# VH-VL binders against FAD synthase (ribL): the designs that were tried, part 9

Target 1, 153 residues: FAD synthase (ribL), of Halorubrum lacusprofundi (b9lsn4)
Amino acid sequence: MTRVVAQGTFDLLHPGHVHYLEDAATYGDELHAIVARRTNVTHKPAPILCAEQRRDMVAALTAVDEAHLGHPEDVFVPIQRLDPDVIVLGFDQHHDEADIAAALAERGIDCRVERASGRDPRYEDELLSSGDIVDRILKQRGSDCDGAREGQR
Key: E = the ipSAE of ESMFold2; O = the ipSAE of ESMFold2 at other seeds; V2 = 0.75 times the mean of E and O plus 0.25 times the DockQ between their complexes.

## First folded at step 2 (VH-VL; framework fv_denrakibart)

Design d6a (from d6 with heavy chain S105R; at its last look DockQ between E and O 0.84; V2 from the best seeds 0.00; counts 0 for: pae O 7.7 > 2)
Fold by ESMFold2, look of step 2:
Structure d6a (fold): chain C 153 residues (1-153), chain A 121 residues (1-121), chain B 113 residues (1-113)
Amino acid sequence: as target 1 above (153 residues)
Amino acid sequence: EVQLVQSGAEVKKPGESLKISCKGSGYKFTTYWIGWVRQMPGKGLEWMGIIYPADSDTRYSPSFQGQVTISADKSISTAYLQWSSLKASDTAMYYCARPYKYGDRYAFDIWGQGTLVTVSS
Amino acid sequence: DIVMTQSPDSLAVSLGERATINCKSSQSILYSSKNKNYLAWYQQKPGQPPKLLIYWASTRESGVPDRFSGSGSGTDFTLTISSLQAEDVAVYYCQQYYSIPHTFGQGTKVEIK
């Protein structure tokens, strides 16, 4: 059995997330998704939803065999626990494949690093990022925010 | 030397609770799964479940799910197997074991000496 | 669950002769891309915990005599003791670690005829 790991924030789910996980699943027999804890999301706005809710939503996707919470202190804990054969990075994830491979090798994890394909919009008005979804909500429902406007992304 | 040292033999009555221990030494306890294996008198080996001490991720054989609790205290490098209400059919030898490499898809190369649990009927 | 079935349940063999133990899994435990079978063999002598003999179906653990060999692939596996010694009297178990639960075979008792 080829064990595949995908990881990400998976805040407000959108078709880009589904594509990523479906593409990752094609690399093996068993897809494990690691859902990042808020404390480990430092390169973009903090997720809106709690990690447990994000994990549960990801676990419900057909492509995902299991969903896991990331570790709050050591991001490699779930990776070592799973000992995957393949890690699939998201299309636009900023991580360098060589740096990830080196960190895995240093920890004795014999694992390929791959990158998923991208997804272009397929429908008029389709949103492929959590940020775009938030912006759409504010644009359409901002006057209904009970006298307060969201001042941060 | 990598070792797993188990708590001593137990003699209990039906309905009593019990928690037996398995202490790991000579390695980084938190980075290896610890498994539990039952052997009833005169019978074979039964895989009960495993725990990853670093985050307490725990997996059970369906036969043992809800029948026992596997836990760990990483501060003292110790895994536990626990019953809330023992039955006479729980009379067995219980082993803890560790895979030879981190990750769960490896054979058990390090075994504890076993803990004999006797539940009087 | 993957069921592991050993045969025979008990085996009597004269000293110096070959002992052969079979183990069958209810589904393939071969990871074909790495050509690895997730199969282990253990020896258990009276009063002792199990001892790992073979992993990956055919790789001997350190310190295991070369009279012990493992073979097979997919669903059918064999442990062979090429020349039985008195100290080989034990119960032998196969185990798959392909998927959780990592089930054992029922055991094969090897004794001197």
Scores: ipSAE 0.336, ipTM 0.784, lowest interface PAE 4.1, mean pLDDT 90
Fold by ESMFold2 at other seeds, look of step 2:
Structure d6a (fold): chain C 153 residues (1-153), chain A 121 residues (1-121), chain B 113 residues (1-113)
Amino acid sequence: as target 1 above (153 residues)
Amino acid sequence: EVQLVQSGAEVKKPGESLKISCKGSGYKFTTYWIGWVRQMPGKGLEWMGIIYPADSDTRYSPSFQGQVTISADKSISTAYLQWSSLKASDTAMYYCARPYKYGDRYAFDIWGQGTLVTVSS
Amino acid sequence: DIVMTQSPDSLAVSLGERATINCKSSQSILYSSKNKNYLAWYQQKPGQPPKLLIYWASTRESGVPDRFSGSGSGTDFTLTISSLQAEDVAVYYCQQYYSIPHTFGQGTKVEIK
């Protein structure tokens, strides 16, 4: 059995997430998704949804055999626990594949590193990022306080 | 020297609770799964479940799910097997064991000495 | 659950003779892309915990005498003791660790004839 790991925040699920996980699943027999806890950087938006909810939503996806919470202090804990055969990076994830492979080898994890294909927009009005979803929500729901224009006859 | 040392034999009555222990030493306790194996008198080995102490991820055999609790306290390098209400059919030898490598897909190379649990009316 | 079936249940072998124990899994436990079988053999003597003898179907654990060997692939596996010694009287178990739960075979008792 080839065990595949995919890793991400997976906030506000969108078709980009689904594509990533479906593509990752093609690399093996069993796809495990690790759902990151808080990124803990002040310059990046924190996820909207709690980690447990994000994990549960990812676990419900057909492509995912099991979803796991990341470790709050050491991101390698669940990776060592799972001892995967393949780790698939997201298309847009900013990581050097060679650097990730070296870190895994240092820990004795015999694991290939691959990168998923990207997904182009397919529909008008399609949103392929959690940030875009948040921006759309704020525009449509968060700024209606300019008031309706009440005219006299 | 890598070793697992288990708590001593127990004699209990049906309905009583029990928690037995398995202390690991000589290795990085948090980076290896710890498993529990039951052996009923005169019978073979039964895989009960495993726990990863670093994050407490716990997996049970379906036969034991809900029947026992596996836990760990990584601050004292100790794993536990616990019953809330013992039955006479829980009379058995219980072993803890560690895989030879990280990950759950490896054989057990280090075994505790066993804890005999006797549950009698 | 993957069922592991050993044969025979007991075996009597003359001192110095070959002992052969078979183990069959209910489904393949071969990881074909790495050519690895998730199969271990354990020895258990009376009053002692099990001792790992063989893993990956054929790899001998450190300190295990070379008279012990494992073979087989897929669903059919064999433990061989090439020249049985008195200290080899024990119960032998196979185990798969391909999937949870990591089931054991029922055991094979080896005795001196």
Scores: ipSAE 0.289, ipTM 0.763, lowest interface PAE 4.9, mean pLDDT 89
Fold by ESMFold2-Fast, scan of step 4:
Structure d6a (fold): chain C 153 residues (1-153), chain A 121 residues (1-121), chain B 113 residues (1-113)
Amino acid sequence: as target 1 above (153 residues)
Amino acid sequence: EVQLVQSGAEVKKPGESLKISCKGSGYKFTTYWIGWVRQMPGKGLEWMGIIYPADSDTRYSPSFQGQVTISADKSISTAYLQWSSLKASDTAMYYCARPYKYGDRYAFDIWGQGTLVTVSS
Amino acid sequence: DIVMTQSPDSLAVSLGERATINCKSSQSILYSSKNKNYLAWYQQKPGQPPKLLIYWASTRESGVPDRFSGSGSGTDFTLTISSLQAEDVAVYYCQQYYSIPHTFGQGTKVEIK
């Protein structure tokens, strides 16, 4: 069986995540998702929800056969453990396919690197980004620029 | 040199608990799965399960799920097989083994010497 | 679970003669895209742990004598010992590692006539 890995933070699930995982599943027979811990996130704000909750939500999706937590010290640990045939990067992920392939080869993993397709909003006001969801919450339910009110920490 | 060294033989009574060990040396312990295989006296090999020590991801054969616990302590490069309450039917030789490469889908190239467990009243 | 069935259960062969052991899987263990069969053969002598002989159905493990060879694909596999020697008296097991649990055949005992 062809084993596929998808990876991401998956904070505040939105239709973009569902599309990515459904597209990734088409590359093989079983899809495994690796959910990043807070320590794995380097170039964007820390996720709102804890890693275990994000993993459990991803695991519940029909396209996903199994969801795993990332390793706090080495993001390649679960990838080596799974030894996948294909890794599918998200459309908007800032990883170069060749760089990922080189890192996998250095670790002795024989793996193809692919990239999922993106999608546009299907209706007005559809949010396809965790950051956009957070921004919407802050605008409608909180305040910014002033001293933070209790409950917004 | 790459080796798996198992703990010594055990003689136990039904209902007793037991934990046996498998210590890896000569390789990066955390990057290889460790499997456990049972062999009842005069019988063939039965795959019990495997563990990946770096993150303790563990997979069991359905026939051993809930019957035993597999664990690992990466700080001392040791994997464990544990019973909360032994039965006479647990009498067997237990082997640990590692696949020849990373990942779970590889043949076992290195085997421990085995731990004989005898459970009798 | 994939069931592995070996035949015969036991085999007596004269020194220098060919020994043939068969192994059948209940479903295909061939990964077609890589042309790989997830099948291994092990040798076990009394009082010793199993020793890997063959993996990927036909690849001989380092240090294993040339007289041992593996063949087959999909569901039917064969281990051949071309010229049996006294030290080859053992039980031989096939194993699939295509899917968890990685099941073994019941074993074939090879003895001298």
Scores: ipSAE 0.624, ipTM 0.845, lowest interface PAE 1.7, mean pLDDT 91
ESMFold2 (binder alone), look of step 2: mean pLDDT 94; pTM 0.957
ESMFold2, look of step 3: ipSAE 0.299; ipTM 0.770
ESMFold2 (binder alone), look of step 3: mean pLDDT 94; pTM 0.958
ESMFold2 at other seeds, look of step 3: ipSAE 0.195; ipTM 0.741
ESMFold2, look of step 5: ipSAE 0.128; ipTM 0.730
ESMFold2 (binder alone), look of step 5: mean pLDDT 94; pTM 0.958
ESMFold2 at other seeds, look of step 5: ipSAE 0.035; ipTM 0.697

Design d6b (from d6 with light chain I100Y; at its last look DockQ between E and O 0.62; V2 from the best seeds 0.00; counts 0 for: pae O 14.4 > 2)
Fold by ESMFold2 at other seeds, look of step 2:
Structure d6b (fold): chain C 153 residues (1-153), chain A 121 residues (1-121), chain B 113 residues (1-113)
Amino acid sequence: as target 1 above (153 residues)
Amino acid sequence: EVQLVQSGAEVKKPGESLKISCKGSGYKFTTYWIGWVRQMPGKGLEWMGIIYPADSDTRYSPSFQGQVTISADKSISTAYLQWSSLKASDTAMYYCARPYKYGDSYAFDIWGQGTLVTVSS
Amino acid sequence: DIVMTQSPDSLAVSLGERATINCKSSQSILYSSKNKNYLAWYQQKPGQPPKLLIYWASTRESGVPDRFSGSGSGTDFTLTISSLQAEDVAVYYCQQYYSYPHTFGQGTKVEIK
């Protein structure tokens, strides 16, 4: 049995997320997805959805055998717990594969590092990032903040 | 230098609550699982469950799920085993132990000295 | 749950002779991608907590005498004490850590004949 780990924010799920997880699953027998907590997202807007909801949505995907919450302080805690055979990085993730492999080796994790393929758009109006989805929502719904409406539902 | 030190022996009556402790020292407490093992008088070892103190991820044997609570306070490097209402059948020696994690081993490499819990009228 | 069954339940062996303890798992505990059998052996002397002897089925823990060795793969495992000494009187347990719960065998009591 080959255990694979994938990790990401997985905020507003989109086909890019699904492709990433499906591609990661091809590297082994059992795919574990680690869902980052807000405290681990330091270089972009905080995720819109709470970690538990994002984890539950990822767990429902057929490619995913188990979904886990990330650690609030140390991103390597769940990786050490799972001790995977393969870690698959996202296509657009800018981390150096060698640097990730070295960090894993320093922690005693004997693990291959791979990178998932990218997902090409398949439909003319397809949105392949959480940012694009947010932008679309704001464009279509954000102009109604004139006091005639209540809440954000 | 690596040690697990457990709280002292307890004599209790049925229906009372109890929380026993296991303090780790000489290692980074939060990056290792810590487990609990029961040994009833004259009987073998029973795996009760484990906890990862860094995030409180807790796994129970089905035989103990709902019967005890395993918890940890990482600020004082201490794990706990707790009963809300003791039974006479809880009379046993309770060990905490550290599953070794590096190199993909979960063997218990460090054991506490044990806490004897006696529950009788 | 993976059931671990030891045999015999009790073993009496003359000083200096070989003691052999068997442990069988109800399903394979060989982790194929790592090529490791996720089995440990413990010694529990009277009045003491258990002590780790062997992990990964055959790897001796630091400080454990050379007379202790482990063997086997898949579902069938053996702990061997090549030349029994008086201080080896104990109960010996196997344990799998392949899947939760990490079950123990029922124990094998070893005594001097």
Scores: ipSAE 0.000, ipTM 0.563, lowest interface PAE 14.4, mean pLDDT 87
Fold by ESMFold2, look of step 2:
Parts: sequence; C-alpha cells; structure tokens
Structure d6b (fold): chain C 153 residues (1-153), chain A 121 residues (1-121), chain B 113 residues (1-113)
Amino acid sequence: as target 1 above (153 residues)
Amino acid sequence: EVQLVQSGAEVKKPGESLKISCKGSGYKFTTYWIGWVRQMPGKGLEWMGIIYPADSDTRYSPSFQGQVTISADKSISTAYLQWSSLKASDTAMYYCARPYKYGDSYAFDIWGQGTLVTVSS
Amino acid sequence: DIVMTQSPDSLAVSLGERATINCKSSQSILYSSKNKNYLAWYQQKPGQPPKLLIYWASTRESGVPDRFSGSGSGTDFTLTISSLQAEDVAVYYCQQYYSYPHTFGQGTKVEIK
C-alpha cells in the first residue's frame, strides 16, 4: 500500500479542489487530506468556514480516504503522524518541491513530493476558487456587509 | 530512559467517574502516539484506542467508542483514560503503551506498568 | 476489523526444545509500498506488562535473546523459540498495526512440559 497526503485550505469546495484530490489519489492506494487551520492560512484571505466543517466536507469526497485537521503551530505534525509515501502539492500552491522535500528529510520522513495538474474550466461561468465564489455572493447578495454570507449575523 | 508511568490502582463503585493517567518521560511526548490496552482478569489484550498528543487526534476501537474517553495534556506529558460512569465489567488491568513510529516500527515498544481498576459495590 | 488468530491456544514444551506459535490475520498486513509486514509479537510473563519481542514480523527488539525469531508474510506468521528456557514461560501475543483498530491475537500460553 502507497499512502498519499494532500494538503490545503478547502474552504468553499469547488471543482478545482475535487480535481486536485482526484489527481493526488492517483499516486497511491490511500489518500489522506490535511485541512489547514485558520491560523496556518497566511498567503490568502482567512477561510470562511471552520476547520472541522471543511474537514468533514473533504472527508465526504469519493477520492479521499481520510481527512485530518492540520496542526495550529507545526504543519508537519500530521505529516509525521501519517508517514506518507507521497505528498502531492496543489497546482497553484507556492511551495517549492525542493524546499518541501528538504523539510521532510530533516524530519526523517522518506517521502516523494509531486505536484497535481491544474483544472481547466469546463462550463460557462464556472468558479474554480473560493475567492471567486465569495466575490459572486457579495456581488449578487451582499448589500449590507462585505464578506458575509447572505443573512449571516 | 524512556518511561511510561501510570497512576496507582483504583477501587471504585459502579456509577462513579474515573480518570487514570499515563505520564511519559525521556522522549518528546507530543510526537508519538499513546495507546490504551485493556486486560480483563484472566483474559487477553484488547486494543482500546490511541491518541496523538500534539493534535489530540484520537482513534477508538469500535468496542470502546462511547464507553471511554482518551485524552492528553501535552503541557505535562500525560495521557488519560476516563469513564463517566463505571460498570462492574470495567474491572481490569489498563496499560498505556507507546507505538514506536521512528526506527521502522509502529509496534508498542514501551509499556506502562498498568493500572488495576476494580469496580465493586 | 482485522482478526488475528493464534494457534495453539496453549502448548507445553520440554526445556531446550523448540516452541512454535502461529498467527494468522484475516487479511494481508503487508504494507506493499514499504515491503513490510505490520506484525508484532509480545511476551507477557505472569504479573508483568507485555514486552515487545519482534516487530516488522521478523526484526528482534533490542535486548531480546537470539532464540526468539519471527517469520512469515501476508497473512501467516510464526514465532519460534529455538531452545525453550524456564524464563520463557509466558503468554505470547501477536498484533497487527496495519489498520485501526490494531488488534491482538487471543494469546498462546507456553508452559514447561
């Protein structure tokens, strides 16, 4: 058995997330997804949904065998626990494969680093990012508060 | 020296709560799983569940899900096994044990001395 | 759950003779990507906690005498004590740690004949 790890925020799920996880699953027999904590999301807007909800939604995806919460301080804690054979980076994730591989080696994790393919749009007006979904909601339904869901207060 | 030191024997009555402890020393407590194993009098070993103290990820045997709570306080390097309402059938020896993750093994390489729990009216 | 079945449930062996304990899993516990069998053997002497003897099916834990050896792969495993000593009187357990829950075998009691 080959254990694969994927990691991401997975806020408002969209077809880009599904593609990433499906592509990651092709690298092995078990796909474990690590859902980043809000405190670990530093390179984009904070997620709308709490980590437990995002984890539960990811766990329901067919490609995912198990979903896990990330660690609030050390993103490598769940990776060390899982001891994967492969880590698959998202297509647009900013991490350098070599830097990740070096960090894994420092921690004694014998693991290959790969990067998933991108998702091409398939439908007119398709949204492939959580940010685009939020922007659409605000444009169509957000007249009272920026960044809030309709009726959220 | 790596050690797991468990709390002392307990004598309780049915319906009482109980929390027994397992203190790890001599290693980085937060980066190893800690498991709990039950041994009823004259019986074999039963895997109850396991916790990763760094993030409190906890996995239970189906037989023990909802029957006990496994927790950890990483600030004092201690894992816990807890009952909200003891039954006479909970009378057993309870071991904590460390699954060795590094060095090519996930077997329980370190065991606590055991905590005897006796539940009697 | 993966069921671990040991045989025999008990055996009596004369001092200096070979003792053989079998363990069978209900499904393969070979982690194929790492080519390892996720099987351990434990010894539990009367009044003591269990002690790890063998991990990865065949690797002796540090400090375990050479007379203990493990073998097998997939679903069928064996613990062998090549020359039984009086101090080897114990109950022996196999355990899989391939998938949760990490189940134990029911135990095999080894006695002096």
Scores: ipSAE 0.000, ipTM 0.562, lowest interface PAE 14.4, mean pLDDT 87
ESMFold2 (binder alone), look of step 2: mean pLDDT 93; pTM 0.950

## First folded at step 3 (VH-VL; framework fv_denrakibart)

Design g1 (from d6a with heavy chain Y102W; at its last look DockQ between E and O 0.83; V2 from the best seeds 0.00; counts 0 for: pae O 5.8 > 2)
Fold by ESMFold2 at other seeds, look of step 3:
Structure g1 (fold): chain C 153 residues (1-153), chain A 121 residues (1-121), chain B 113 residues (1-113)
Amino acid sequence: as target 1 above (153 residues)
Amino acid sequence: EVQLVQSGAEVKKPGESLKISCKGSGYKFTTYWIGWVRQMPGKGLEWMGIIYPADSDTRYSPSFQGQVTISADKSISTAYLQWSSLKASDTAMYYCARPYKWGDRYAFDIWGQGTLVTVSS
Amino acid sequence: DIVMTQSPDSLAVSLGERATINCKSSQSILYSSKNKNYLAWYQQKPGQPPKLLIYWASTRESGVPDRFSGSGSGTDFTLTISSLQAEDVAVYYCQQYYSIPHTFGQGTKVEIK
């Protein structure tokens, strides 16, 4: 049994997330998705949704066999616990497979590193990032000075 | 040296609660699964479940799900097996054990000495 | 759950003779891409916890005498004690760790005839 790990924030789900997880699933028999904790998301704005909700949504996807919460202090804890055969990186430009493989080897994790394919937009006005969805919401539904009043909480 | 040391024998009555312990030493406790195995008198070994102490991820055999609680306190390198209401059929030897690597798909290479639990009226 | 079935239930063997214990799994426990069978053998002497003898079906744990060997693949596995010694009187268990729960066989008692 080939155990595959995918990791991400998975905030507001979009077709890019589904493609990533479906592609990752093709690398083995079990796909485990690790959902990042808010405290560990430092390279972009904090997620909108709580980790448990994001985990539950990811767990419902057909491609995902199990979804796990990341560790609040050490992101490698669930990876080491699972002892995967493959970790599949998302289609992003900020991480090199070799650099990730070196970090895993430093922790004694014998794991192949792969990268999922990207998903091109297939529909007019399709949004393929949580940030774009948030921006659209703020543009269309955000309050302004005209007649809106909101409580601060 | 790597060791698992379990709490002492217990004599209990049906309906009582019980929590037995398994203390790991000589290795990084948090990065290895700890499993529990039951052996009823004169019977074979039964895999009950495992826990990963670093994040408390816990897996049970279906036969034991809801019958016992497996937990760990990583600050004192100790795993626990707990019953809320003992039955006479819980009379058995209970072992804790550790796989030889940090993943769950490995054989148990280190075993505790066992804790005998006797439940009788 | 994967059921592990051992045979025989008990076995009496003369000193120095070969003892053979069989273990069958209800489904394959071979991980073919890594060529690994997720099978272990344990020895349990009276009054003691189990002791790991063999893992990956055929890899001997360190400190285990050469007379112990494991073989088989897929669903059929064998533990062989090539020259039985008095200290080998014990109950032997197979275990699969392919999938949770990591079930044990029912055990095989080995005695001197």
Scores: ipSAE 0.200, ipTM 0.738, lowest interface PAE 5.8, mean pLDDT 89
Fold by ESMFold2, look of step 3:
Structure g1 (fold): chain C 153 residues (1-153), chain A 121 residues (1-121), chain B 113 residues (1-113)
Amino acid sequence: as target 1 above (153 residues)
Amino acid sequence: EVQLVQSGAEVKKPGESLKISCKGSGYKFTTYWIGWVRQMPGKGLEWMGIIYPADSDTRYSPSFQGQVTISADKSISTAYLQWSSLKASDTAMYYCARPYKWGDRYAFDIWGQGTLVTVSS
Amino acid sequence: DIVMTQSPDSLAVSLGERATINCKSSQSILYSSKNKNYLAWYQQKPGQPPKLLIYWASTRESGVPDRFSGSGSGTDFTLTISSLQAEDVAVYYCQQYYSIPHTFGQGTKVEIK
């Protein structure tokens, strides 16, 4: 049995996440998704949803066999625990494949590193990032001023 | 030298609680799974479950789920097997064991000496 | 759960003769892409913990004598002791570690005839 690991924040789920996890699942028999934790630092970029909720949502996706929380201090703890055969990086993830491969080799983890394909938008107004979803919510439901009507857009 | 050293033999009565220990030394305790194996008198080996001490991820055989608790205290490099209420049928030898590599899909190469638990009225 | 079945349950073999123990899994434990069978053999002498003999179905653990060999693939596995010695009197167990729970066979007792 080929064990595949995918990792990410998986904040507000969108079709890009589903595509990534479906693509990752094609690399093996069992897909494990590691959901990143963040400290409760309010003045840095952070996911909107708590890690447990994000993990539970990812676990519900058909492509995912098991979802795990990342370790708060050492991202390699769950990777060592799982000892996967393949790690699949997201298409747009900032990690360098070579850097990840080097870190795995340094730790003696015999694991192939791959990168998933990207997903192009298929529909008008489709949102393929959590940031775009947040922006849309703020535009439609956020206050832009105290009800003033001065012809602004 | 890599070792697993278990707590000593126990003689208990039905209904009593018990916690036995398995202390690892000579390696980085937190990066290897620790498993527990039961052997009833005159019987074979039974895989009970495993724990990953670094994050306490714990997996049980369905036969033992809810019957025992596996835990670890990584600050003292020790894994535990615990019963809240012993039965006479819990009389057995209990081994802890470690895979030869940090993942869970490896054979057990290091074994503790065993802890004999006797439960009798 | 993957069931591991050993045969025979017990075996009496003359000193210096071949002993053969079979182990069958209820489903394949071969990882075909790496050509690895997730099968181990253990020896347990009276009053001692189990000792790893063979892993990956055919790889001898360090310090295990050459007379011990493992073979087989998929669902059918064999442990062979080519020339039985007095110290080989033990119970032998197979184990799969392909999936949790990592089940053991029921054991095969090897005795001297």
Scores: ipSAE 0.275, ipTM 0.759, lowest interface PAE 4.9, mean pLDDT 89
ESMFold2 (binder alone), look of step 3: mean pLDDT 94; pTM 0.957

